# VHH binders against Tyrosine-protein phosphatase non-receptor type 20 (PTPN20): the designs that were tried, part 1

All scores and structures are predictions.

Target 1, 254 residues: Tyrosine-protein phosphatase non-receptor type 20 (PTPN20), of Homo sapiens (Human) (q4jdl3r159to412)
Amino acid sequence: IMQEFMALELKNLPGEFNSGNQPSNREKNRYRDILPYDSTRVPLGKSKDYINASYIRIVNCGEEYFYIATQGPLLSTIDDFWQMVLENNSNVIAMITREIEGGIIKCYHYWPISLKKPLELKHFRVFLENYQILQYFIIRMFQVVEKSTGTSHSVKQLQFTKWPDHGTPASADSFIKYIRYARKSHLTGPMVVHCSAGIGRTGVFLCVDVVFCAIVKNCSFNIMDIVAQMREQRSGMVQTKEQYHFCYDIVLEV
Structure headers, positions and changes below count from the first letter of each chain, unless a header shows other numbers; antibody chains aren't numbered by Kabat.
F, E and O are the ipSAE of ESMFold2-Fast, ESMFold2 and OpenDDE, as the mean of both directions, binder to target and target to binder. V2 is 0.75 times the mean of E and O plus 0.25 times the DockQ between their complexes.
[cut] stands for letters that were removed.
Atom coordinates printed by the task and the answers are left out, and those that the model quotes come from them; centres of patches stay.

## First folded at step 6 (VHH; from m24 with D31R A61E)

Design r6
Fold by OpenDDE, look of step 10:
Structure r6 (fold): chain B 254 residues (1-254), chain A 128 residues (1-128)
Amino acid sequence: as target 1 above (254 residues)
Amino acid sequence: QVQLQESGGGLVQPGGSLRLSCAASGFTFSRYAMSWVRQAPGEGREWVSSISSSGGYTYYEDSVKGRFTIARDNVKNTLYLLMDSLKSDDTAVYYCAKEGSHLEYDSYSPLEGYFDYWGQGTQVTVSS
């Protein structure tokens, strides 16, 4: 397993980071060293505006799995985030981070703080219709209205809350349930998956989701191959050896 | 030039209360999350509380939950920390910290990597 991980690290990653490195886009990146490839970045609108997000397509056993991997939104990019979600017709957001970890804000709230008051953005209005706090994750149901058209979009957000600041979840079972629930909830568009940087925990989620789908379909899978595919499309996916090892461990629990 | 200036510290008895203030200047205060960080004698810097740019979200260290309240006035460019039911363990220098921009993910120190400006600190001493 560790040898595989090391082998992945030695592979040259394709692509350039020109868009993310543009002066006008620098402030839209949570981390200056975590950028999307130009070839896989998610363009916004007709003008192809910038957001730190990547399309991720994973092929396994003849089936293609489609995701958007992205960073946790900044205050200034919340509107862009929802634009991305709506333009891609995504109905599920998987959030694998807390808002603050280790005393550091890892993700700004991009949703309302109450059921009574919507989040007012420049182009969108986000209503919290319902939420449920479970032991290991939170379910939030949103109604997102595009102000220009009045079109409403239903979005489910699933926030996993028990990934420690360092390491991997103590309970593989909890994360399994989380991923299965997310997959079950998925209806349209690419599943939007984010953590803080959109590469570590996000990568683990994608990998394990594909594996679970493969198992359900009685298909073979190769974790190294899956991760390699991801890394070709977004640099640093499944960031640490511990995370990579966790991908194997969690599969054994299924 | 960014400036953060803490005030309001002092000596209090256990169970007492203090109100810390941080006057901010040199940047658009309302655009940044702000935090309080403390350093006890012989210890490293410890995160205490954070507040979002708009003030809509507040976060606390477990040890201060229910006792401390972080607030901000974006018109006055001031950050506050209301400290109630103070304990001896709360004795520390309290720093106002500004969330950084253009952070790097692989920072060696989580706190130092995410805050780009600090105040000089204000001393809080809780003693009988």
Scores: ipSAE 0.120, ipTM 0.608, lowest interface PAE 1.7, mean pLDDT 92
Fold by ESMFold2, look of step 6:
Structure r6 (fold): chain B 254 residues (1-254), chain A 128 residues (1-128)
Amino acid sequence: as target 1 above (254 residues)
Amino acid sequence: QVQLQESGGGLVQPGGSLRLSCAASGFTFSRYAMSWVRQAPGEGREWVSSISSSGGYTYYEDSVKGRFTIARDNVKNTLYLLMDSLKSDDTAVYYCAKEGSHLEYDSYSPLEGYFDYWGQGTQVTVSS
């Protein structure tokens, strides 16, 4: 497993990061060294404005699984984040982080605080319609309304709350249930998946989701191939050897 | 150049209150999240509380939640920590810390490199 990870780390991936490196876009990146490739970045609107997000398409057993991997929104990018979700018709957001972990702000609170008041954005109004708190994740149901057209879109957010500050979860069972619930919830558009940087925990989620889909269909899978596909479309997906090993550990429990 | 200057520490009895201030200069204060971090005698640094750049989001370490209040004044470029119901284990040097510009991501070093500037600290002592 370690040799596979080292081989992935040594592979030369010659993508470009010109949009993310533009001085005008520096403030839109949570981390200066975690950028989307120009070729796979998610554009905003007709002007193709910048957001730190990447389309990810993973092919296994003739099936294509479509995701958006993105950073945890900044205060300044909350409006952009919801625009991305609406424009891509995504109905599921998987959030694999707490807002703050060990004194580090990982992601800003980008949704309405209460059932009473919607989140007012420049072009959208986001309503929290319902929520349910489970032991390991929180389910939130949103209605997103575009102000100019009155069109609306239902979005389910699933926040996994028990990823440890260090390493990977000790309880793989709870993370498996979270991923399976997210897949069952999917109806339209790419699944939007984020952690803090949108590469580590996000990469684990995508890999395990594809593997579980393969197992359900009695199809083969290759974790190294799945991670290699992801890394071609967003640099550094599955960031650490511990995360890579965890992908194998989760699969073996099935 | 960036400067952070804490004040307001002192000696207080258990159950007492203190208000810490941190005067900031040399950067656009309203652009950055700010934090309080403390270091007890003989221990490492421990995160206490954080506040978003706008002041709209506040976060607290579990042991201080409900007792401490973080606030900021983006006009005066000042960070505050209101400390109520102080306990002896709150005794520490309290540091004001600035979120780094253009952060690098490192999943194994959560505080290292996240804060690019620290104040000199102010002593808080809660004793008999």
Scores: ipSAE 0.453, ipTM 0.779, lowest interface PAE 2.7, mean pLDDT 89

## First folded at step 12 (VHH; from D1 with Y59D Y102W F104L)

Design D3
Fold by ESMFold2, look of step 12:
Order: structure tokens, then sequence, then C-alpha cells
Structure D3 (fold): chain B 254 residues (1-254), chain A 124 residues (1-124)
């Protein structure tokens, strides 16, 4: 497994980061060195404005799995994040981080906290319809209304809250159930998946989701191939050897 | 048919204690993880505590750690929540909940059976 990860790390991947490296977009990146490729970045609106997010399509056994991998929104990119979700018709957001971990801000609180007061954005109004706090994750149901048209869209956010500050979860069972619940919830558009940087925990989520879909369909899979596909579309997906090992460990738990 | 019946709620002063019970029937109680979930007026549902099928493993929401104790009696098919050092923020309806059955190729609701709830009110 280590030999596979080292081979993935040594592979020379083509790709440019011109959009993310533009001075005007630097403040839109949570981490200076974690950027989407120009070729796979998610554009915003007609002008194709910048957000730190990548389309990821994973093919296995003739099936295609479509995601948006993105960083945890910054205070200044909350409007952009919701615009991305709506423009791509996504109904599921998988958030694999707490807002603050170890005293460090990992992701801004980009949703309405109260059932009584919606989040007011430039072009959207986001209502929290209900929520349910579970042992390992929080389910939030949102209605997102585009102000100019009155069109509304339902979004379910699933926030996994028990990823440890360091390493990977000791028990895979809670994360397995979380991933399968997210897949069950999916109806439209790419599944939006983020952690802090949008490459580590996010990469694990995507890999394991594809593997479990393959297992359910009695279809073959190759974790190294799945991770290789992801890395061609967003640099550094599955960030550490421990995360890579976890992909194998979580599959064996089943 | 799964039945869960809570009891033991009531009005208590801050710092007080209560013991909630949940009588279970219609399923093999000892085979399932059980939980307490609460809902304050105008809020969403909040998981409070869970206990493994054998009773050997427990977990608690941060808001109640050190104050609440979950327990079960698999002979009497009863789930318990011992609540100490109660605060006004603990005011809610408390539900006994059974973890839903799931497999890799299906996943029902996280909790598939609920009691009617028992009201806990911590007066200020």
Amino acid sequence: as target 1 above (254 residues)
Amino acid sequence: QVQLQESGGGLVQPGGSLRLSCAASGFTFSSYRMSWVRQAPGEGREWVSSISSSGGSTDYADSVKGRFTIARDNVKNTLYLLMDSLKSDDTAVYYCAKEGSWTLDSYPDYFDSWGQGTQVTVSS
C-alpha cells in the first residue's frame, strides 16, 4: 500500500494553476498552495469567476461518479459557495470538518444557525428548515431561494463531526454510515464535498464512496486507480499516507 | 411492532436530578444500540447519549458529559438516563430511540423507532 502511495506522489501530473495564482484570487484561497487546476475548476456565472473548487469525475465499471471537491468556505467566499451549489443543481453537501479544530479555523460557518433567521446573501436567501444532531454527524435541511427569480432549491448538508484532530478515525464504522447516508441522500447534480483544504478527508470520502458503490453493484475496483483519477482533476487528493491506508482499512471493515 | 415508552420526566429546579426510563417491546432489545434524543421548543432534535447493545460502551454529547449517565437492563428491556446537575438548557422533550437497521446497499433513517417522549422542565 505504501509503494502505491509513493508511486502516486512521484507521478508528474500535468496541470496549471493560473486562475488560483492570480493576485486578485489569492484572498479566495484558504491555503496558498492548494489550488484547483485551471482545466477542472468550477466556474461561477457567465464570467467564469473563481472559486477554489474542482469537478471530479471518477469512472469505475462503466459507472461515472460526479463530485465537486472544494475547500471549506472563507468568510469572503460564502456567496460564491452557495452560487456554486445552486448553479450546479447540487442537493447534497458533505462537510468533513468542524468549523474550528485544535483552535484553528478550518471552515467558516456558511449556513444559517437558527430556524428563525435566514442567511442573507447578495443573490440568495438560505433558510434552515430543520436539523438533527446525531452522534457522528449533523443533518441540516436548507431551502435556498434565488432573490431575482424566486426559484428555490433544497439542499441537505451532512457534517461529519468526529474526525480526530490528528490522524484518522479509530473506528471506520461511523464514517462508513455517514458516506452511505450521503449517497442515499443524493438526487441531483454533483455531490459537493469539502473539508478544510478539500483534498485530504475529501479525497478519502470520494474514494470510499466509489468503492462502496462498486461493492453494492458486485463490481471490481482499484483504490490506486480511483485516487489516480482524482489527482488528475484536483492536485493532492488523499493527502497523506495515513489517509491512503485508511481507504483500504475502511473497505476491509465491511 | 416496536414500542418505546418513556417515563420519569417532570419539573425540577436547577441543580436537581431526574431518572428517565424507557420500556421497550416488539423487538430483540439486546440486539440494538439505543439512544436518548431531546428536542427543545422551536429547535431541531439533538442526540444526547448512546449505549451499545451489550451496555459495554457508552457515549455522550459534550453538553451533557459528566452530568448524565445512560444505562440499560437487557433482562427487563429497559433503557435509562440518569440526569444530574440539571440546567435550564436541559429543558426539552426526551425521546428513547432505536438505531435503524442498515446495510451497505440500503440505509433507512438513523433512528427508525421513537417513543412519545417525556417532558423535562428545569425551572429558573
Scores: ipSAE 0.585, ipTM 0.845, lowest interface PAE 1.6, mean pLDDT 90
Fold by OpenDDE, look of step 12:
Structure D3 (fold): chain B 254 residues (1-254), chain A 124 residues (1-124)
Amino acid sequence: as target 1 above (254 residues)
Amino acid sequence: QVQLQESGGGLVQPGGSLRLSCAASGFTFSSYRMSWVRQAPGEGREWVSSISSSGGSTDYADSVKGRFTIARDNVKNTLYLLMDSLKSDDTAVYYCAKEGSWTLDSYPDYFDSWGQGTQVTVSS
């Protein structure tokens, strides 16, 4: 397992980061060293505006799994984030981070804090219709209204709340339930998955989701191949050796 | 048919105690994890506590840890929630919930069965 991870790290993947390095786009990145490839970045609108997000397509056993991996939104990029979600017709957001971890803001609160008051953005109005706080994750149901058209979209957010600041979840079972619930909830568009940087925990989610789908379909899978595919499309996916190992550990639990 | 019936709710003063019960029928009670979930007015549902099928493992929300105790009697098919040191913020409808059986090839609801709930009001 460790050798695999090391092998993945040694591979120089082709890709350019021109869009993310544009002076006007730099402030839209949470981390300076975590950028989307130009070839896989998610363009916004007709003008193809910038957001730090990547299309991820994973092929396994003849099936394609389609995701958007992205960083946790900044205050300045919340509107862009929802634009991305709606333009891609995504009905599920998997959030694998808390807003604050270790005293550091990891993700800005991009949803309403109350059922009574919507979040007002420049181009969108986000209503919290309902939410359920579970032991390991939170379910939020949103109605997102595009102000220009009046069109409304239903979006479900699932936030995993028990990933420690360092390491991996103590219980694989909790994360398994989370991933499966997200898959169950998915109906349209690519599943939007984010943590803070959009590469570590996000990568683990994508990898394990594909693996579970493979198992259900009685298909073979290779974790190294899956992660390699991800890294070709977004640099640094499955960021640490512990995370990589965790992918294998979860598989052993099912 | 799975049935869950909560009881024991009521009006109490801050610092008071209540004991909630949930009578279960229509399934093998001892084979499933059970939970208490509450919903305050105008809020969503909030997980409070869970107990393993055997009763050997318990978990609590941070907001109730040290104050609430979940227990079960598998012979009587009953789930309990002992609530001590009650606060105004504990005011809610409390539901007994059966956790689903999770497998990779199925997509059960997290909670596949609910009771009707019992009202707990903490007020001076």
Scores: ipSAE 0.923, ipTM 0.967, lowest interface PAE 0.4, mean pLDDT 95

## First folded at step 16 (VHH; from G2 with Y107L)

Design G4
Fold by OpenDDE, look of step 16:
Structure G4 (fold): chain B 254 residues (1-254), chain A 124 residues (1-124)
Amino acid sequence: as target 1 above (254 residues)
Amino acid sequence: QVQLQESGGGLVQPGGSLRLSCAASGFTFSSYRMSWVRQAPGEGREWVSGISSSGGSTDYADSVKGRFTIARDNVKNTLYLLMDSLKSDDTAVYYCAKEGSWTLDSLPDYFDSWGQGTQVTVSS
């Protein structure tokens, strides 16, 4: 397992980060060293505006799984985030971070804080229709309205809340249920998956989701291959050796 | 048919105690994890406490940790919630919830069965 991870780390990926490194786009990145490839970044609108997000397509056993991996939104990028979600007709957001971890803001609230008051953005209005706080994750139901057209979009957000600042979840079962619940909830567009940087926990989610889908379909899978595919499309996916190991561990639990 | 019936709710002063019960029927009670979930007016549902099928493992929301105790009697098919040091913020309808049976092939709703709930009001 560790050898695999090291092998993945040694692979040179032919990706360019020109868009993310543009002076005008730098402030839109949460981390300076975590950027999307130009070839897989998610363009916004007709002008192809920048957001730190990547299309991820994973092929396993003849089936393609389609995701958007992205960083946790900044205050200044919340509107862009929702634009991305709506433009891609995504109905599920998997959030694998808390807003604050270790006293550091990891993700800005891109949703309303109450059922009574919508989040007003420049181009969107986000309503929290309902929410349920569970033991390990939170379910939020949103109605997102595009102000220019009045078009409404239903989006479900699932936030895993028990991933520690360092390491991996203590309960593999809880994370398995979380991933499967997200998959079950998925109806349209690519599933939008984010943590803070959009590569570590996000990568684990994508990998394990594909693996579980494979198992359900009685298909073979290779974790190294899956992670390799992800890394070709977003640098640093499954960021740490612990996370990589966790991918194997969680699969053994099923 | 799965049935869950809560009881024991009521009006209590801050600092007081209540004991909730949930009578379960229509399924093998001892085979499932059970939880208490509460809902305050105008809010969503909030998980309060959970207990493993055998009762060997318990967990609590941070807001109730140290004050609430979840227990179960698998012989009596009953789930309990002992609530001590109650606060005004504990005011809610409390529901007994059955965790769904999860498999890789099928994942039901997180909680596949709910009781009607019992009202807990903490007020001076």
Scores: ipSAE 0.918, ipTM 0.964, lowest interface PAE 0.4, mean pLDDT 95
Fold by ESMFold2, look of step 18:
Structure G4 (fold): chain B 254 residues (1-254), chain A 124 residues (1-124)
Amino acid sequence: as target 1 above (254 residues)
Amino acid sequence: QVQLQESGGGLVQPGGSLRLSCAASGFTFSSYRMSWVRQAPGEGREWVSGISSSGGSTDYADSVKGRFTIARDNVKNTLYLLMDSLKSDDTAVYYCAKEGSWTLDSLPDYFDSWGQGTQVTVSS
């Protein structure tokens, strides 16, 4: 398993990061070194504005799984984030981080604080319709209204709250159920998945989701191949050897 | 048919104690994880505590850890929540909830059965 991870780390992938490196876009990145490829970045609007996000398409057994892997929004990119969700017709956001971990802000609170007060953004109004705090994750139901058109979109956010600051979850069952619930919630558009940087825990989520879909369909799968596919579309997906090993650990428990 | 009936709620002063009970019937109680979930006025539902089918593993929300104790009696088919050091933030309707069964290709709601709830009010 470790030798597979080292081989993935040593592979030189072609790709450019010109959009993310433009001076006007540098403040839109949570981490200066974690950028989307130009070829797979998610454009915003007709002008193709920048957000730190990548389209990911994973193919296994003739089935295609479509995601947006993105960083945790910054205060300055909250409007951009909701624009991305709406423009891609995504109905599920999987958030695999707490807002603050170990005293460090991992993701800005990009949704309404309470059921009573919607989040007012430049172009959108986001309503929290209901929520349910579970043992390992929080389910939030949003209605997002575009101010200029009055169109409304339903979005379900699933926030996994028990990923440890270091390493991987001790309980695989809770994360398995979280991923399956996210998949069953999916109706439209790519599933939007983020952690802090949008490559580590996000990569684990994507890999395991594809594998479980394959198991349900009695199809073969190859974790190294799945991770290789996602790394071609967003650099560094599945950040650590521990995360890579965890992908195998979860699958073997099934 | 699954039936869950909570009891033991009431009005309590801050610092007081209550014991909630949930009588279960219509399913093999000892085969399922059980939880207590609460809902304060104007809020969403919040998981409070859970217990494994055997009772060997328990967990608690941070807001109640050290003050609440979950227990079960698989002979009497009863779930308990022992609440100590109660404070105003604990005011809510408390529900007994049964965790759903699932497979990789079949996942019901996280909790598939609920009681009617019992009101706990902590007021000075």
Scores: ipSAE 0.582, ipTM 0.847, lowest interface PAE 1.6, mean pLDDT 90

## First folded at step 18 (VHH; from G4 with S101R D105E)

Design H5
Fold by OpenDDE, look of step 19:
Structure H5 (fold): chain B 254 residues (1-254), chain A 124 residues (1-124)
Amino acid sequence: as target 1 above (254 residues)
Amino acid sequence: QVQLQESGGGLVQPGGSLRLSCAASGFTFSSYRMSWVRQAPGEGREWVSGISSSGGSTDYADSVKGRFTIARDNVKNTLYLLMDSLKSDDTAVYYCAKEGRWTLESLPDYFDSWGQGTQVTVSS
């Protein structure tokens, strides 16, 4: 397992980061060293504006799995984030981080905190229709209205709340349930998956989701291959050896 | 048909105690994890506590940890929640909830059955 991870680390990645490194886009990145490839970045609108997000397509056993991996939104990029979600017709957001971890903001609150008061953005209005706090994750139901058109979109957010700052979840079973619930909830567009940087926990989610889908379909899978595919499309996917190991461990639990 | 019926709610002063009960029928109670979930006015549902099928494992939300105790009697098909040191923020409708049986192939709702709930009001 560790040898595989090391092998992945040694692979040359083909991507360029020109868009993310543009002076006008630098402030839109949470981390300076975590950028989308130009070839897989998610363009916004007709002008192809920048957001730190990547299309991820994983092929396993003849089936393609389609995701958007992205960083946790900054205050300045919340509007862009929702634009991305709506433009891609994504109905599920998987959030694998808390807003604050270790005293550091890891993700800005991009949703309303009250059922009564919507989040007003420049181009969007986000209503919290309902939410359920579970033992290990939170379910939020949103109605997102595009102000220019009046069009409304239903979006479900699933936030896993029990991934520690360092390490892996204490309950593999809980994370499995979380992943499967997200998959069950998915109806349209690519599933939007984010943590803080959009590569570590996000990568684990994508990998394990594909694996579980493979198992359900009685298909073979290779974790190294899956991660390799991800890394070709977003640098650093499954960021640490512990995370990589966790991918194997969690599979053994099913 | 699965039936869950909560009881034991009421009005208590801050610092007071209540014991909630949930009578279960229509399924093999001892085979399922059970939880208490509460909903305050104008808020969503919040998981409070959970207990394994055998009762050997329990867990609590941070907000109630050290104050609430979940228990079950599989012979009586009853789930309990002992609530001590109650606070005003504990005011809510408390629901008994049956956890769904999860597999990779089948993903029911997280909670596949609910009771009608019992009102707990903590007020001076």
Scores: ipSAE 0.917, ipTM 0.964, lowest interface PAE 0.4, mean pLDDT 95
Fold by ESMFold2, look of step 19:
Structure H5 (fold): chain B 254 residues (1-254), chain A 124 residues (1-124)
Amino acid sequence: as target 1 above (254 residues)
Amino acid sequence: QVQLQESGGGLVQPGGSLRLSCAASGFTFSSYRMSWVRQAPGEGREWVSGISSSGGSTDYADSVKGRFTIARDNVKNTLYLLMDSLKSDDTAVYYCAKEGRWTLESLPDYFDSWGQGTQVTVSS
């Protein structure tokens, strides 16, 4: 497993980060050194404006799995985030972080706090229609309305709340169930998956989701190949050897 | 046919205590994880506490940790919630809930059976 991770770390991946490194876009990045490749970044609108997000297409056994891997929204990018979700017709957001961990803001609270009052953004109004707080994750159902057109979309957010501050979850069962609920909820567009930076926990989620889809279909899979595909489309996916090892640990539990 | 019946709710002053019970029948109680879930008017449902099938492992929502204790009696098929140091924010209907058993291919609702609930009101 370590040998595979080291080989992935040593692979020379061509790609440029010009859009994310432009001075006008640097304030749109949560972490200055975690950027989408120019070739796979998710464009906003006709002008192809910048957001720190990457399309990820994973192919396994003739099946295709589509995701958007993105950072946790900043206060200044929450309007952009919802625009991305709507423009890509995504109905599932998987959030793999608490808003604050260890006293540090990991992701801005980009959704309405209560059922009574919608979140008013520049271009959108987001209604919280229902929520259910579970032991390891929270399910939120949103109706998102674009103010200029009145067009609305239903979006389900699943927030995993029990990833430890250090390392990986001790119990894989809760995270497996979380991923399967997210997959079961999927109807349209790429699944939008984020943590804080959009590469570590996000990478684990994508890998494990593809593997379990393969297992259900009685189809082969290769974790190293899956992670290699992700890294070609967003730099650094599955950030640490512990996270990489966790992908194997989860699969062995099922 | 799964049946869950809660009792022990009522009106209590802040700082007070209550003991909720849930009588279970129609399934092998000792084979399932059980939880308490609450819902205040106009709010979503909030998981409060859960207990493993054997009773050997318990967990609590941060909002109640240190104040509430979950327990089960697998001989009497009864789930308990001991609530101490009650606050006005604890006012809700409390439900006994049976966690669904899942496999990779079968994913039922997270809770597949519910009781009718018992009202807990904490007011000065």
Scores: ipSAE 0.589, ipTM 0.854, lowest interface PAE 1.5, mean pLDDT 90

